# VH-VL binders against p40099: the designs that were tried, part 3

Target 1, 211 residues: p40099
Amino acid sequence: MATKQLLRRQIKRVINALDYDIIAAESHTISQAVRSLIASANSRRVACYMSMDKGEVTTGEIIKNLFQDGQEVFLPRCTHTSESKHFKLREDHHPHLIFHRMSSLKMVRDLKPQGPYQLKEPEPHIEESDILDVVLVPGVAFDIKTGARMGHGAGYYDDFFQRYKILHEGQKPLLVGLCLMEQVASPIPLEKHDYSMDCIVCGDGSIHWFQ

## First folded at step 1 (VH-VL)

Design c3 (framework fv_cilgavimab)
Fold by ESMFold2-Fast, scan of step 1:
Structure c3 (fold): chain C 211 residues (1-211), chain A 123 residues (1-123), chain B 112 residues (1-112)
Amino acid sequence: as target 1 above (211 residues)
Amino acid sequence: EVQLVESGGGLVKPGGSLRLSCAASGFTFSNAWMSWVRQAPGKGLEWVGRIKSETDGGTTDYAAPVKGRFTISRDDSKNTLYLQMNSLKTEDTAVYYCTTDLEWFGELYFDYWGQGTLVTVSS
Amino acid sequence: DIVMTQSPDSLAVSLGERATINCKSSQSVLYSSNNKNYLAWYQQKPGQPPKLLMYWASTRESGVPDRFSGSGSGAEFTLTISSLQAEDVAIYYCQQYYSTPTFGGGTKVEIK
């Protein structure tokens, strides 16, 4: 929709103007907060994303920390129901996300650009995730008052959360949004299919909980 | 196999400049944090500085004795690490090693080392 | 900076006998959150670059013989060579990577 698209464009403009040093500094602060959060939650199976060059919290430090702390690490692969043959959540074929288990930091660092967005992604044959304790969620914008999240528009993460809930009898992992200070927005226009975060970690180190 | 090959060492006068290169092969260079470690003749090891992979922020850090005088950079398209040394002092005389950690990617211990290149700062 | 102190400065050991090298850090290099000691050991032979032997204080690098073992925690660490071989003649360095990397002064291991 127009309002949602306008907000997405406005925030992307702001983020694209940020010096890399600012993104790096905020990402480091977030990485420290996330490390403490995961330790306090006693979480074992953590899904994280492979960060793009610009426009979001970078995750290299987080992934390294997860392996050092003995967590089981899962990374996403973008696919489509017409390709994966996974069940459809709606009448049309649609994009969906599959998480794959990474056995080592070296395995992560050796990933090659793949898929629709040429992101460093696991190969299809690698072990798919079952139970997850925590999912670290990227986004364009987050509302720290409500937990609302705006993604890039393809619906990969919202699809994954709905599919996960169906497959696990209504249970879901802890959803943790990672948010640069410049990505904070309120109100965020929501649609029925959009999932809110349980927790948002911001570039100033603040952690916002929602129940 | 993993190889690191340093070049650019030589004799330079105090106050001069020199640029060292390290050609990397046998691993995905763009994923690696790279460091320089030096060793004065007959002495022990001293860390000079490091550069993170671009994925991890691409930032540099330096040991206090070289801060403001030395600059570390990388060219991932050429699998090459650089050390630009300015305002050289006699106490900078050392074999300079290019190093990396490929096990934990970014811990500052070093599982791979080059053969080293000698820099002599003397009048 | 964390100061690393090694002892002894030099060791003369007969072939097949045990060699013990000590390393002390000026502050703890144990990270409580992951229970890891940020301590590595290196071997350097004349005319060669250093070679990694141990990381996380006691994890042996791939290809390093099992006669090499690391022990200790916090601020006091030991590298042990259980049965010295001729090829083990070298200078050995400890290194912390808890903060800005610093190395010990080295311990020279020679055959009696």
Scores: ipSAE 0.000, ipTM 0.516, lowest interface PAE 13.0, mean pLDDT 87

Design c4 (framework fv_cilgavimab)
Fold by ESMFold2-Fast, scan of step 1:
Structure c4 (fold): chain C 211 residues (1-211), chain A 123 residues (1-123), chain B 112 residues (1-112)
Amino acid sequence: as target 1 above (211 residues)
Amino acid sequence: EVQLVESGGGLVKPGGSLRLSCAASGFTFSNAWMSWVRQAPGKGLEWVGRIKSKTDGGTTDYAAPVKGRFTISRDDSKNTLYLQMNSLKTEDTAVYYCTTGEWLSDYEYFDYWGQGTLVTVSS
Amino acid sequence: DIVMTQSPDSLAVSLGERATINCKSSQSVLYSSNNKNYLAWYQQKPGQPPKLLMYWASTRESGVPDRFSGSGSGAEFTLTISSLQAEDVAIYYCQQYYSTPTFGGGTKVEIK
């Protein structure tokens, strides 16, 4: 029986065993495709995740390219609604994602591991995002036939997209999933509150668009 | 700073029960596979069992010597790992360590260890 | 279960000299798809929990001095301390994580 948890476990086992050289090669290919996509869309304000050292597309090259091409760069900080001054979608302490503006590549390099995850994240006092043109979205698995995305299960990105849509009168940024070839899975079970990608960029350089 | 703090150890008679706790902080507990590893006085390390992360379904596995007698559970709302030990034998006398594997993975090399809690099973 | 066998049980090495510890697994812990060895090394000092030294057979944990190195592949592995210091007196354990975790019996390193 296909469940999200079983699929997530199976994909993580595969990608966490993957050689870094393969991840690096696919990430480079994705970086080139993303650069072209951002330029073609005339996108100004780009949110990008800070990549972990395993299990996902690395984003260092993408971030460098964004600064070189004059885009405004935003990086995520994971928090709880009890600590932010943002509204919550429900009474429980929901996982909450805030994007902060990075003024330079040096600022990104100087980020320190912090929080429970010990991920390199922006400091809380740094300028928070308003309008975003594009969000580059991480995931455990992506369905290139449907645009479905499977995250780590905490719901940070889906919460952010729903909150963004409410605050911007139904508008949302272009959601671009970044996908190693080994992260392609179909079908991915889709739940009511899951956000599908507008576009998925894969490790072979292919770009898949959804309507 | 990652911290694991075990508690609940003590002296118990053969056939008795004890519940150990491990309070975790400094990382997203729900994303980590957690294990118990024990060490009898003057002896080597022995893996006792594990519980998978919430994201991986939270299932448990046990070493043969404890299977059927020990139960591992977790309370992610309290960032706490438990080891329920039943039908204790003198051979279960050991320091019990709480450990975590690599986060967001199924790799079980152990980055972090608690200080351990001593369980002594004797009459 | 994969059985891990360490040798020797104990060794005495003079300060500044090389210490070599061997670890053998009952089956290969090399995964062909990623070409990685699922083997870790730990250091344990009296009254302390074990400390991770090495993972993937040869990758040094952050903060571990470069005098510690790991080598080997498949079923036979070695931990080397190139120039033994007083603080290195400890018991060393290998561990496989290719399947359900198992540890070697330990090697006690003492100063001559």
Scores: ipSAE 0.000, ipTM 0.438, lowest interface PAE 18.1, mean pLDDT 85

Design c5 (framework fv_cilgavimab)
Fold by ESMFold2-Fast, scan of step 1:
Structure c5 (fold): chain C 211 residues (1-211), chain A 122 residues (1-122), chain B 112 residues (1-112)
Amino acid sequence: as target 1 above (211 residues)
Amino acid sequence: EVQLVESGGGLVKPGGSLRLSCAASGFTFSNAWMSWVRQAPGKGLEWVGRIKSKTDGGTTDYAAPVKGRFTISRDDSKNTLYLQMNSLKTEDTAVYYCTTDEYGDYVWFDPWGQGTLVTVSS
Amino acid sequence: DIVMTQSPDSLAVSLGERATINCKSSQSVLYSSNNKNYLAWYQQKPGQPPKLLMYWASTRESGVPDRFSGSGSGAEFTLTISSLQAEDVAIYYCQQYYSTPTFGGGTKVEIK
């Protein structure tokens, strides 16, 4: 477990030092690959994260492409079970993630920064997601040999996948990790409630599938 | 290699205030989640509260007995964690430990600092 | 909050003999979906901070000797020291992380 923390720390340092032009180039390549992937899978309902200013694949182009291609787009909001009234996965109230439907690209662009991560997030009254075909998943590091993902440690996405599985009788959406080349790491150990990706799309345009 | 060193403990009167510091070295402090755990003399361990890394939102969580009286903060430029204690009560008398909340959503703790003693007495 | 209860409060064991420490939680800390028990064990030697020994009830932290083993599931757990050594004199604490962290009252292990 100390090894997992050291790996997270090492990768975050590398990514935070990357030039914007490298992130932009890899994000563009990933956006093209993701667009093709979603089209080939005939996916209709797509959840996508709002990218941070630094340290991960940027999703602005992906979101624009989703609207252009007629997909239904869902964005995350960080909340707390004491406020959301959603069920608890442990005894005490705790943070969790809800996805909300975005009706247009303009609606996305008008979002205010809010929540624990200072991300542009949907307002609480907006329609909450039910079924999802695909979730585009952020992370600190991904193992392209196993599908393992290392998150920031807060567990928001792993919590969401567990909730989704409970609410949909064991069914889950296709989990697609988005990975800068500099975020590739192996091995990544699986820990408490960690979910592996079904597919990882990397900054070189490669797509890795897992079973 | 990793070291956590607490300081700022001392004697304070009931109703008074104290600020504790925890100096971190040997790891990238700015990426770490940090917790305070206390231990009253001759008693067991009690979690006090936590602060997340700035990347993970920088939010704080507190145990019920200290909520509203204690504030956790951090200064990443100095690799230092703080605990501001206000409206101190005799039952706050304890050794206060700085530790890392490695996985974030309530987990085991490793490593621990040496601790700093706070005595609240008239 | 989940209440953690340890027994006994203290025990004296001869060198080379087995020491057994019990920990009970007020509710199950087993998460059925991943089959993990959200329980850790710590060792605190006199004048020192706690040291992690065990997590997931039975997974030994790197560097911890094989004589330490954890067992149990749900709400009842045991830490066993198969052959007590002089350096094992300490207070041992269990901790749940199923919800807001709570610790047991501790068990003092001394040489008889």
Scores: ipSAE 0.000, ipTM 0.425, lowest interface PAE 17.8, mean pLDDT 85

Design c6 (framework fv_cilgavimab)
Fold by ESMFold2-Fast, scan of step 1:
Order: sequence, then C-alpha cells, then structure tokens
Structure c6 (fold): chain C 211 residues (1-211), chain A 124 residues (1-124), chain B 112 residues (1-112)
Amino acid sequence: as target 1 above (211 residues)
Amino acid sequence: EVQLVESGGGLVKPGGSLRLSCAASGFTFSNAWMSWVRQAPGKGLEWVGRIKSKTDGGTTDYAAPVKGRFTISRDDSKNTLYLQMNSLKTEDTAVYYCTTEYYDILTGYSEDYWGQGTLVTVSS
Amino acid sequence: DIVMTQSPDSLAVSLGERATINCKSSQSVLYSSNNKNYLAWYQQKPGQPPKLLMYWASTRESGVPDRFSGSGSGAEFTLTISSLQAEDVAIYYCQQYYSTPTFGGGTKVEIK
C-alpha cells in the first residue's frame, strides 16, 4: 500500500467518526479567522468550496460572511475538457475544475446536488472566474510545519492551480488550506505536481504562513 | 481468489426477523462499498441497499421498499457484511446476494464480485 | 430514483445471428467530469448469480468475449451479441450506478 493511501484512510476514518458538534465548533473558529485574514489581505475575489456533510471544514458560514463583506464569491464545478473546451494539459481530454461566479447567497442555497458525487455545483452557463485573489482549499490532511496538503487523490485542485498559472503568466492566488485539528498530519508525502499551501487555518484558530 | 459467501437464510413467518451474513475473502474488504441485491423466485434483480467503506463515511443507503425495516452493517475486522431484516413480509421472499461496489469517488473505479446467494422464504 | 426500462422482455435468436437489447434510463447517467456513462450490463444464467459483462456502457469486463458490445450515451443504451452462441442463453439486465443503483426488468435471450 502507498504511504499516502494509508494516511488518507486513517485520517478519513477519524474525521468521519467525529461528532458534528466538534466539526461545527472548529468550522466556526476557522470562519472567524478566515474572515479576518481576507479583510487584512484586502481580497475581493474569493474562491471557496461547497462543503460535504462530513470529513472537512464546513463552509456555509464562510460563504455567508463573504457576501456580507462584499467579496465576489466563486464555487467549483467538476468538468471535462471535452465539455468545457478549456485547453488540455496533455493530449487526451481530462477532468478539471472551473470556478463560477455566485451573485448571491440565495443562488448558493438553490444549487442542486449533481452527478455521482452528489455535490452542489454551479450550472455550466454561469460566469467563469478570471482573476482570483484567494482560493480556500479543502483537503484530507495538512502539514502545518511545511504547508503540504493531501487531497482525495485525483488532483483536481493541483490541476486547477497549474492551469491558473499558465493562463496568468506564472501568477497564482493565495492558497489557504482549511484544516480541522484532526486533519493535522506530519510528514505528508509530496508528489512532483502537488501544490503546497501559502497559508493553513486550523480549527483552534491558529494561522500558519509559508513563504 | 475472490469469494463472497452468504449465510443465514431460511424460513421465517411474516413479522419475523432474520440476520444474513456475508463472509468476504481474496480482496481488501475494508476498501469496498458493499451491497445487498435480491431476486424473488422467477423475477428480476432488485437492489436492496449499500454500505460505503469507513474511509468514504461508512454511510448506508436503502431502496424504498425496505427502508426502516432493514439495516446494513459491516465488521471490517472479520471481513463480514450483515443484513438485519425486521418486520418481514411475504414479498421479501427472495434469494439475497452479497455484492461489491468498490467505488473510487473521484475516478469511478469499481470492482464487481457476487456471492452465490442465500434464500429467504417468508411464509406462514 | 432513476427508472430503467429494457426492451424487449424476451427475444429468440438463431445461433450465429445478432441479438440486440435496449435499455433506457429516466434521466442521463453521463457524468461530464469524467465523460463516463454509469451503466453496466449483467448476464444471469439459471441457478447462478449475475455476472458483470460491461461497465461504463461499453467497456468489456475481463474475460468477456468480444462478440458482446455495448453502445449508447446519456439515457439510451444497447447491448449487442454479434453472433449468438448456445452458452449465451440467459437473462440480461442493465443497471445504472450514477445514483443509488437500479436495474432494468431484464431481457430473456433464447435460441430459435
């Protein structure tokens, strides 16, 4: 078994057994820290994920706060290059993320679960993101000593960051990992194309910055 | 060699209860989503319900006709899947198959294995 | 729930001739993210459990003869047996696994 697979399985078991009250409390603490961070960075265009019922920091409060503070909010949709008509990082068509502009909190609340993952995703015709100031990044585990992130294994976010850099002449948004205390792990094995976070915000309210 | 071996079937009266077991070997049971599928004598296949791997949340889903009466559980230390059947009805009479539904949520990869089935007869 | 409808309920085909089975889903089972149709075909012989023939609508399971082929996308699918053999007498089921799984009603294939 690969070290990443074993670690991923161990962390997911812990998180999926975690009491909802603990997830809610840590997510609230993270939401307050994220709000302050975004304000301090003078960030306007913020990409955030739609949180699942279990296994990660919940983002409902963050999204509400972003709208209250006047930020422009973007949510991800999984797609394929054959549908999106976006450029290919390799010759074959392949899956990737597109972020779409959400105009209101009501628009977010009205999103319907779609596809085999049953994720609440924006419709394809909605305005796609251009420049982003901040991306709030989900993960299975984060290393608060190095900034390393372990995702679910398909590399959707790593793919997005590479595409973004190509389209924006080497520039990238601020990458902020959101981390329950139970998701902290060290060391996290890194592969060549894995992106590390610029910043990790943890369930105890601590913020860890990396070069 | 992959094997799924069901046991626990038999004759039970309407309103009774029965517990089915499925012993798995030859693959990594703890990674697999597991399902029960039934087939009434001379009829088609009907999905009963599933349980996801613990790494994918360990959640259960049920077909409408059995929801509230049947409970699926697993014991990864014993490589065993269970179906607890309560408030049994004559229309629950069927061969019950243990099956795999190992899904990689991101890639959609799955492995498909079936047991030989165990007969449950609900009759007075 | 996604409803699966198969046609015909039964068909009789001579040895060496083509057999065609149709399957319709009440909604699309194509997921754009990976460009895959979440549709499988199963073969069931008397007294045996179902055997997976085809997944992703058109990908043959290992060990399945190449006379079996799957086609279609979205909500309409076909299983074709190009040259029926005696051992192919069975009931065939389509199954969607896009959401909680549902099976078609089955198609019984017999020799004329």
Scores: ipSAE 0.012, ipTM 0.528, lowest interface PAE 9.1, mean pLDDT 86

Design c7 (framework fv_cilgavimab)
Fold by ESMFold2-Fast, scan of step 1:
Structure c7 (fold): chain C 211 residues (1-211), chain A 126 residues (1-126), chain B 112 residues (1-112)
Amino acid sequence: as target 1 above (211 residues)
Amino acid sequence: EVQLVESGGGLVKPGGSLRLSCAASGFTFSNAWMSWVRQAPGKGLEWVGRIKSKTDGGTTDYAAPVKGRFTISRDDSKNTLYLQMNSLKTEDTAVYYCTTVSYTYDSSGYTYFDYWGQGTLVTVSS
Amino acid sequence: DIVMTQSPDSLAVSLGERATINCKSSQSVLYSSNNKNYLAWYQQKPGQPPKLLMYWASTRESGVPDRFSGSGSGAEFTLTISSLQAEDVAIYYCQQYYSTPTFGGGTKVEIK
């Protein structure tokens, strides 16, 4: 939609202008809340995104905490169905997300930038995830009233969630959106293939459940 | 309308230094990624380096032949891009173009160049 | 560095006839995550700066005539001028932006 594209552009302008100190402070608060949430859920296999320096909750502290607490940590790699063994979900949708197991914090630190965006991603040959208990989900905007999420538009995470559900007989991991206060928006238009979050953790430390 | 105007080129001896300037207008300079591309007489195009916008981290990156000798900087208050060229070699003789991109897809990536200045000639000769 | 190789070095084409320029990269410039080819084409006339013609391999820059088209994917690309006009006499360059930017050696297009 045109309205969805306009909202995405508006929010990106706001978050791209945020002072690093604001992002760091909110990310620290979120890291503490996430640590408690994972412990209370008795989750063992946790997928987390590798954060960019700008425009989203930073995940360095979360990843460090996951290793300290003995969790199994998985990081994403973006790919295409022509290069992976995984099936196409739709004829015109080729973006595909795969999570790979990280054995240590040092392994994460040693990841090399890949592709034109210089994203630090696991190599293709590293062990792929099977069962996941929790996925920490990035986004451009989140609706804390409904659980709706607006991504960057490529559909990597929504594709992953749908494929996971198919491969695991309707089971899915707990989807936890990580949200700077400046990323809160309502209403967010929801399209057929969009996945809503089970839980959103915000920069003020609040946790919103939608189950 | 986007305009880029380079200045500061000239004749310099090997081992010398020059500072190039690029005056920008017609777009929001502070949000733009800026690059320098050069072209030796009768030869093709060679990317020199780039500087990201302050909002995207303000980082610089350089082609291997100029790394350690050239420095790119910007002054957003003056809408001006700079290229400080030190330890000049005869191989640096070229027309130097100031370039920008009107759209970046991600703050980490490399880009094509949709606007170019007229260029300024740098001749390094003994 | 990704090496860009253009062929031919030069070609002479009659007015109204088709001109085709090839560009090969030493490795794929298709980013699987977004299914985009990180390839651009430029036109340079004597004494002028390069002008962007094409980006994402096949997207024509605003103001560029329909006779210019780009095709190809991965490591092999073509720029086509369907009906050469006098003002199209120039040197044409391909450029990858998948990694640190590199340009092809150029193809000179002249009238027969």
Scores: ipSAE 0.000, ipTM 0.482, lowest interface PAE 14.9, mean pLDDT 85

Design c8 (framework fv_cilgavimab)
Fold by ESMFold2-Fast, scan of step 1:
Structure c8 (fold): chain C 211 residues (1-211), chain A 124 residues (1-124), chain B 112 residues (1-112)
Amino acid sequence: as target 1 above (211 residues)
Amino acid sequence: EVQLVESGGGLVKPGGSLRLSCAASGFTFSNAWMSWVRQAPGKGLEWVGRIKSETDGGTTDYAAPVKGRFTISRDDSKNTLYLQMNSLKTEDTAVYYCTTDEPIFGVEYYFDYWGQGTLVTVSS
Amino acid sequence: DIVMTQSPDSLAVSLGERATINCKSSQSVLYSSNNKNYLAWYQQKPGQPPKLLMYWASTRESGVPDRFSGSGSGAEFTLTISSLQAEDVAIYYCQQYYSTPTFGGGTKVEIK
């Protein structure tokens, strides 16, 4: 069999060729569906990603809507267990994700690109998340039949979900994948440590729920 | 138009070092997976190694004969691919080709664009 | 690593006649999820870099004449030149891209 890497490259090529207008239109549709979903779930504490790269669902409208509706907003920072001093999930020190609380839309807009990949991330001293109701999850591809997700290969989100589950006695937040129509793929090969989504919201406004 | 131009080849002594460069133009270099492929005089093609795009982790893979001696790197700001060759052996004598492993125009994971090559000769 | 074996090492074919080159992989390069064979063919003329001829086992690269055709699936593949022309004298290589790229040993095609 071919590896996840091959599927990942194939989907990224399609996504990177999309017109900005298509991404903007689908992102707007997703933003409306997400807003309704969060309201229906009575969710208070929402983790969202910063859309930095070309070719993914943009989250600027979602973040604006979260602040307008009075939700608490959390954004991710990539770190390493040797630096964060958070517990290890394996023998050696390894990369992992921490979510930090954003107090305002201005705070989000003022975030500076950090690290070798120049991602807009919160500063390390900002309040770290505890309980989260919902995590809006990025990905390269999503399987709307199974809830499977393919990430960028670094395992940051899967690590976070496993770490969260351990820290919260088996509880987890609602995992909501955000998916351009062009990111739909089936089947997505799964590995032992991969997390499936509870829900996937697609660029056509459809919402797919999983057991 | 896509162009790949290798440079840095030449005559070196066994145990020596050499750095090859490949200047890329005509495509979005930062999105491409890049490879080095070599060909000893009168022999067939042998893949040397590849480097993924930074978005895909920027990781490198090497063929067994060169692992630990050769290092592939890239500078996306200069659209340039590099091959650092250390501890050179006479069996490393070959024309070294720069090629894209993740080509443009819908061609995937095979080598659609090749440079002209640069000759590396390792002899006393 | 997947090992690629080509046969014959060389063949001489008269102008206008068919040339057949075989390529065998040590394991299947057919991906079941998309039913594609991860196999390419290259042509290399003296003093030139290789040129892509064929990908997905049977899809001709843009600009490649229709006398070149690829066939086969799984682990057994063939490149056929239906009516050899003088310009087709070259060494031909198969390559798999199902995993880390590996090439066949090459087949030299000469005029009889």
Scores: ipSAE 0.000, ipTM 0.415, lowest interface PAE 17.0, mean pLDDT 84

Design f1 (framework fv_firastotug)
Fold by ESMFold2-Fast, scan of step 1:
Order: structure tokens, then sequence, then C-alpha cells
Structure f1 (fold): chain C 211 residues (1-211), chain A 122 residues (1-122), chain B 108 residues (1-108)
């Protein structure tokens, strides 16, 4: 039985049908809310994803705001466990996410498409993250009642969070899910290894806090 | 459209070596994905041998890693497989294939070459 | 290594029949990394299903996949003459990448 896979496909159909104007408007609203949230949390080291062309909250405005406000910015690179010197959490899990330090907006703009998804990602030689205060987390769907997140199915972020927790003696960054209104779904089934968000910021500007 | 064409097969003697080529067109092998070699003995199933990541990192089946070398020539957009110390059990059709990822994070072989037959016999 | 065992190893069926092929893994495989391929005599394999249940582009709706953990299934709801082939399951969840031994489907 794979109910989670069916739900993921249903939500992806909705997301793929969204007009750019809707995504842009909600992303702007989320960017303003995130800027306020990060300032209020006194966060210094912020990991943010590079947004895809469609199907998720766009992060260009967020990244620009982080640099303007003097935060340290980290961007992800999707790789394979066999390419990393880092340990495997599970034998049957190959996706591996590494965050790299970005020193400027120009550095971000100069990133080249690479990796399995051909997204603009940091080069492997760039300084890897250590401590992170906040991670802005993408997803296919979020449950604003429980904090549950459904990712794309590969497990990149859940693997990263578990490895981070092990390497930092049980400490983890604040996990902030970014959610278009069209990505809200309930209930989202959770598997043993899935991480829930500490906070979800939605396209209507609402902020939902958990535990 | 991605196309893969293998060459270099034929009759080889036990104890010898083979070097297979896979010419790729429609996509630069240095621009993305993994690229694999897979073989199939007559009347048997598929066996994965080795892959190379677009950045150049190489990975091998543990049972064969001491006898295999996967490499590429970016200027010719071509993959290579070298197999040494050949045995009768190495008789197979050898395929090259692209390991694709989609935006959902799924991994699969989406394009395969036609295959090239290698016969190891004295 | 993760071993994939297919059942049955061969079958004979008539056009219009429902055909079910099972793939059992020796240890748990994420459904994201299970695929099914079709291979016709003298040809390279062709992707049918990826992520255990997602149909590849251009693949007819009669092909479907399901399953999770250690048990996966490929179903052909109404067998057609062009479906004569050998079918393979494959996992990407652990190195080395492995395939099932194959299931040969012959049309009566």
Amino acid sequence: as target 1 above (211 residues)
Amino acid sequence: EVQLVESGGGLVQPGGSLRLSCAASGYSISSGYYWSWIRQAPGKGLEWLARIYHSGSTYYSTSLKSRLTISRDNSKNTLYLQLNSLRAEDTAVYYCARDYYDSSGYEYFDYWGQGTLVTVSS
Amino acid sequence: DIQLTQSPSSLSASVGDRVTITCRASQSVSSSYLAWYQQKPGKAPKLLIYGASSRATGIPSRFSGSGSGTDFTLTISSLQPEDFATYYCQQYGSSPLTFGQGTKVEIK
C-alpha cells in the first residue's frame, strides 16, 4: 500500500497547473513574512533552497533580503551518498544534501546548473555549512494543523536533518516550511523518518508554529 | 533526443582485455546525471557494472571493481568501459544507459544503447 | 546487496488476460527507487514504471505498478500482442544497483 505516493501525485497535478502570477504573488507575501520571522528570531546563519521554475515558493526575493540584512546564506547541493565522505544514515538511502556558504548575491547569480535536477547549485569545493540557525524547507505539501511535510519522495531534507542532529548532539536548526496555499493538505501521513516543521509560512502570510 | 551507441564488442580470448565505447548524442555527458554500463549474459538477466557521475566520480559493482575501469572523453562525448582478465562468464551483451533524475527525486534508466555483444571463448 | 526475486519466472497468457508479476526484495527498498523495464527479444530494455507506481512517458495505461517495502507488483490489465516480452524490476536504493531475474511473458 502506497497512499503517500498517491497523495503526492494528486498534489503535484494541482501545483503544476498553477499560473506563474499566483506563485509570484504568494512568494512575495511569504518573503515579507520570512524576513520578519528571521529578524525576530535573531537568526544569523540561514539555509535557503534555490527555487525551481515551477511548483514551489520562489526564493529569489528571500535570498536578496538575507544578504541585505547581513545574514550568512547557505544554499543546497543535491548529491549522492557515494560521492560524499559523510556517513550513510541508512543502507537503502542514497540522496545526500550538503549546504554551502554563499559570500554574495553575485556568487549566487553566477551559479551554474548541475547535478541530477540541473538546478543552480554551489560547486563542490565551496565551504560546507557547520552550524545553521534556520533552514527554509521546500516541499510538495504541508499540513498546517500538525507541521507535517511531504517532500518529493527522495528524502534529501529528512536525511540531512537526521544527520545534522546526530553530528550536533541532538541540536537542530529551526525548520521553516514554505507553503503555497495550493500546497496545504491534511492529513499528511508521516513515516518513521519524516521530519515535521517547527514553523510553516503560507502564501496568505499566515505563520503556523508547532512544538 | 538522447541516443547512445555502443561499439567495441566481438570475440575475445580468456585472459585478455576489452575496451567498449558508448557514443552519446543529444546531451553532453559532462552536463548531468550518471551514465552506466549494464550487461546481460545470453538467456540471463541484467547486471549493473559501473557508472560515472557527470562530474567524473566513478562507482563500480564490488564483485568486479578490480577488473573494471569506467571513463569518458568529454570532447568526443563518449563513455568507455575497460574489463581485464576476461573469463567465459563475461560473455554478454553490454549496454550503456543514462541514470536520470526528475524533479521529484526519482532515479531510473531512461535511455539505453542498442548493446554490443562480447564473446569470451578460446 | 539487495536481491530482487521475481515471480513467476515465466508465464503464458492470452490477449485480454490480466497479468501480475511480483518482485520481492531481500531488504526494504524505498518506492522512489523501484523501476520496471520491458525487454523484447534482441532489443534493449525500455522503462515502463519508475518510483514503484509512476508510468513513464508514452507507456499505455494498461501497465501499472504498486507496492512498498519489500513487495512490489507490475500489472498488465489487458494483455496485447505487443506485450510479449521479458519484464525486470530494478532497485536504486542501495549499491550495487540490482535487477530481478526477469519474468518472461508469452502470448498463447
Scores: ipSAE 0.000, ipTM 0.441, lowest interface PAE 15.8, mean pLDDT 84

Design f2 (framework fv_firastotug)
Fold by ESMFold2-Fast, scan of step 1:
Structure f2 (fold): chain C 211 residues (1-211), chain A 123 residues (1-123), chain B 108 residues (1-108)
Amino acid sequence: as target 1 above (211 residues)
Amino acid sequence: EVQLVESGGGLVQPGGSLRLSCAASGYSISSGYYWSWIRQAPGKGLEWLARIDWDDDKYYSTSLKSRLTISRDNSKNTLYLQLNSLRAEDTAVYYCAREGYSSGWYEDYFDYWGQGTLVTVSS
Amino acid sequence: DIQLTQSPSSLSASVGDRVTITCRASQSVSSSYLAWYQQKPGKAPKLLIYGASSRATGIPSRFSGSGSGTDFTLTISSLQPEDFATYYCQQYGSSPLTFGQGTKVEIK
């Protein structure tokens, strides 16, 4: 069994060597599948990550499609519990993710790189999400047999899902992992606090559902 | 490698029309990038004309919108620009270009350019 | 429309010189969405800088960009023989996309 850190490093080496045109082509295929999926789920409030240049499915087309189709769009901001007003799940756990409402595509494009990952992030004063129907989830690797996800190691998304579940009396949004073909891995080592996806959408257009 | 090759230029009469082609190789024009046409009059600067994106959304220069049509043929991996009601002022080298991609977004700077095709409109 | 004015329109320089080209926008360019291109006679423009300060792949470190709002600068820290060309700024913060008039860098 591979250790989580070793697997993460192996996948990142492969992904960082991918040509931008391959990432763009697979991201386009995923965007079409996601658009159909969100419409079928009749989802209104969609949280989507702001993608990096390398290492993951790009989300610009998805975000454009969400605005065109009239969905309410939410983007993440990363912080620490030492700086946030929200509770923490464990005393030793500091990653904290907050989603903010975006009113237009222009607002999204005007965001500046900031925070730990140097991603374009919303300003702290922007309307925070309450109820979400769908969260489009980034990751380093996904297991299309189990729904397991491996993140970057900080635990931002897993922390958010657990807080959300507590605040919403056991309910959670539909968790949709977005996966380049080169990010498929099995088995993925799981830790106690890791969340599995309800659904994974892959770069070949395939959609995988889990219980 | 990404390569763009324009064709269809030459001498055209005022009041006529032109149809330019841009053959792309090394990647698919339907892959999620934006594609633009840009022109440059002899000894002058650059002027953006039109853009088409992966889902066929089309955008035009306000001053030329009524005279321009941008299109593509995915089966030929080729972009087209049609310009109607030609004037002497339309004399220029016409470039096709791929718009840039940075920080997960397609952005309206140009990372790959074709060689250009000269269009001359007689007076 | 945002009008871009480059200064100077032309300059003469020697190999090894530090060259500075300025691009002034008539209105604020949102998100520093400004690019710089190099064009040699008879050739297509080549991307040098995007996002005001990000160097394009393969572009030598002697090229740098800076600025925000209405004032942007392209700097060549030590001019090389292959750098004699015309340089253009371009904004993509608002539609329509607009270019500066160009700055010609000539051998002294």
Scores: ipSAE 0.011, ipTM 0.547, lowest interface PAE 8.9, mean pLDDT 84

